# Designs tried in a protein design chat: VHH binders against TBC1 domain family member whacked (wkd). Part 38

Target 1, 363 residues: TBC1 domain family member whacked (wkd), of Drosophila melanogaster (Fruit fly) (q9vgl8)
Amino acid sequence: MATAPRSLDTISLCSTVSSCPDRNGFYGGFQRTDKPKEPLSKAQIIAREKKWLYMIDNWSIYMSKNYKKIRDRCRKGIPKSVRPKAWFYLSGAYLLKKKNPNVYNELLEKPGNPTTIEEIKKDKHRQFPFHEMFLDEQKVGQIELFNVLKAYSIYNPKVGFCQAQAPIAAFLLMHLPAEDAFWVFVSVCDVYLQDYFIPGLEVIQNDAGILEGLLKKTCPPVYRHLQKHKVEPLLYMTDWFLCAMTRTLPWETLLRVWDCFLAEGIRVIFKVALVIIGASLSRHKVRKTCTGLCETLAVLRSPEEHIVEEEFIINNMMRLNLRVEDFQIEHTRQKARRAKQKAQQEAESSGSGNGHRRNMPTL
Key: E = the ipSAE of ESMFold2; O = the ipSAE of OpenDDE; V2 = 0.75 times the mean of E and O plus 0.25 times the DockQ between their complexes.

## First folded at step 21 (VHH; framework vhh_7nfr_2)

Design d5 (from j1 with D106E; at its last look DockQ between E and O 0.59; V2 from the best seeds 0.79)
Fold by OpenDDE, look of step 21:
Structure d5 (fold): chain B 363 residues (1-363), chain A 120 residues (1-120)
Amino acid sequence: as target 1 above (363 residues)
Amino acid sequence: QVQLQESGGGLVQPGGSLRLSCAASGFTFSEYWMSWVRQAPGEGREWVSSIYPRGGSTFYAKSVKGRFTIARDNVKNTLYLLMDSLKSDDTAVYYCAKDSYFRLGEFDSWGQGTQVTVSS
């Protein structure tokens, strides 16, 4: 029985696998970084840590009265030492866990849907294969990843399991104990990315329209280019949004984006997407070389390194100057558009039914 | 090696229907997004439709939404495109494309294409 060679998805294997992991646990891949982070002074780090610990100890009061400070501190980046706890509180996972004692353990004991279980098993090994936690099936990371995904699929049967959830769960497990990761994952899937993973993926299709509308507003030249070449948002945003950028951004950028994402919601993902799209295609010279669909998508899929750097993303995200109202306006526009399309389809389907009943000849 | 073979193209009148098929081999078909892309004469490639690996989720270009239906049979390793209410503007070579894992729009493999001509 010839073991069919596992088609190693050619992850761009050109990343030299090191014998030693980087500071974040990566042996290779695009999220490995050997670049020293410009270190905040030890004093600055300690001061930030103390502030976060104080906020966490007073979380309910601080969130109610001083959300702006929390937001601003997230935008500055959460210190590594307090980031897990901060994410646990920012996401509301601490309340979920408190309200649902032992629920995670109960879910672990349940068998789950056999089909879903098989799907999870097929996907778990593809998540961060160069990270020390996920190198092989015997690693704690893959075991816990299976557990978290299984538990969620049982917890929310409406969603079950979507392939794009796996990298999010894996990413959380790198930072949090399994149960805490589970509750943050629940919050991300059920609140932050509400209904994103429902069969049919309708929400992301709607959000594609929103992204396009926002792009028209923020980067008209890029919008026109994408329209000219019929490059629709779903072709580049699907993995960005469904995976919450976990497979798209360099590691330090991803961490910073998630600090903001958990504080400010899905709008951060929109803004990051707009920055990437806008910057990647901002130069007229680049747009001229993008003569079609494939070339344009290639540029969007492989942004220049500086475009996806932490400070570049954060600074330009802040400069977009998009208000909550701008998102609401686009949401309303997309809703109206969909309603019109649906009405047209219904009208066309009702009109075709009246013509063919007449001529059955009575044999 | 990944192989994609389109079939079902032909000549059809405006308002007519056509069904395309793409036979896939050389990879785990059920794990990948699959897409249809078309190219009209003298035009660039245009995305038509994509389907999620495990069924149920389908995406359509604005130009074909409501008229085309993408489907897949993971047991037969076959992708389908049902095209209804065909228009002259739908005249193109239709390609079956395999997307990369998780990345819709990253087409890593293509078929040879099948010609669809909509003409009176």
Scores: ipSAE 0.922, ipTM 0.973, lowest interface PAE 0.5, mean pLDDT 91
Fold by ESMFold2, look of step 21:
Structure d5 (fold): chain B 363 residues (1-363), chain A 120 residues (1-120)
Amino acid sequence: as target 1 above (363 residues)
Amino acid sequence: QVQLQESGGGLVQPGGSLRLSCAASGFTFSEYWMSWVRQAPGEGREWVSSIYPRGGSTFYAKSVKGRFTIARDNVKNTLYLLMDSLKSDDTAVYYCAKDSYFRLGEFDSWGQGTQVTVSS
């Protein structure tokens, strides 16, 4: 199936382009679509918009006394007209901005770490290159992207800048004014994806183990296939999780997943990943063609189109029947595994270091 | 065009050490994850290790964690693999691989490989 999503690397940047942007601002790339997307009647859309606006006007009450309603409405999909404001509230960015007047502008005035600034400059050109906001260096979107990433690197120097943050910040700038996007970005990086971007990337390695354990529980034949071919989860899930699916999903599915993600947190990313892995490799005929590492990774990198359609993803993630305790069990197991591995690593380094120093240029 | 050239392989006894190098050109080295992947005779390719584009964050396959160390020098555009405590099942051709832009596991370019043989 030739229509599967493709990488946004150099080869993908040569995708077919149009002279007119689609309804989402794309001139090309796998996230552009000309397909209609309005299955709801005009009356249904207006009714949902009214419910969302009322809920936003009474946000503190809904968050404290009726969170289930917020979650359920996110799962149905947030109407396009209210989605930016809904994300601003769901993320808690409205409180962050209120508590921190002038902070974004103050951060922009600071020089920043020179090494970090150069890293940001190298990566900003790669974000959504077929989208009208980011077509070239002189577009406001690339300028604002640099500013948001620079401000964040100063705001949280423990993280600085991770390459995976660039697509998240760019994605938010497509929906929100720069300062609002900054505070949603802070919430996503510091709360939703807490500690993911700290140098060392240790948290994603723990979460890769959690995902593997959940896969063993939810789809044992797929788990066994991946074990047989030594396809470790970091190979397919790292960009899925660190970029919060922004480089992975078709546009409409991505928006729906983020509606849920901002309401329910990282568990949504885990569930979407499990749906993709399970649906892509559940059929024996597909596993039979995956005779090794590269063939198996290719299937996971380019899921069949029906697997990544919005209703398939949303409905199947809800059917996984994974509870908070399932995640807690795996977290505890991975914490124990990590402690054991660190003890083994220290023992082997002591044995390896007897009589010698390691000769590596970076250690 | 992208070019990756491995070196440093050879014959070593069990428990010994080797240091592999991979010279890279034709792309902006510091923007990409780099990986080592090995292939034993008659077997499929097996991921060994990967390193974040700007260094400082390293991933290892379960089979080599604690024994191997991946490193990169973004000034010299060179990737390294220090292999310690080598054992017979580490015998393989070791490939340097370039991942696509922040998509670990999409190996879009490969070197020629360097042979590592662990034998008494």
Scores: ipSAE 0.801, ipTM 0.925, lowest interface PAE 0.9, mean pLDDT 88
ESMFold2 (binder alone), look of step 21: mean pLDDT 82; pTM 0.836

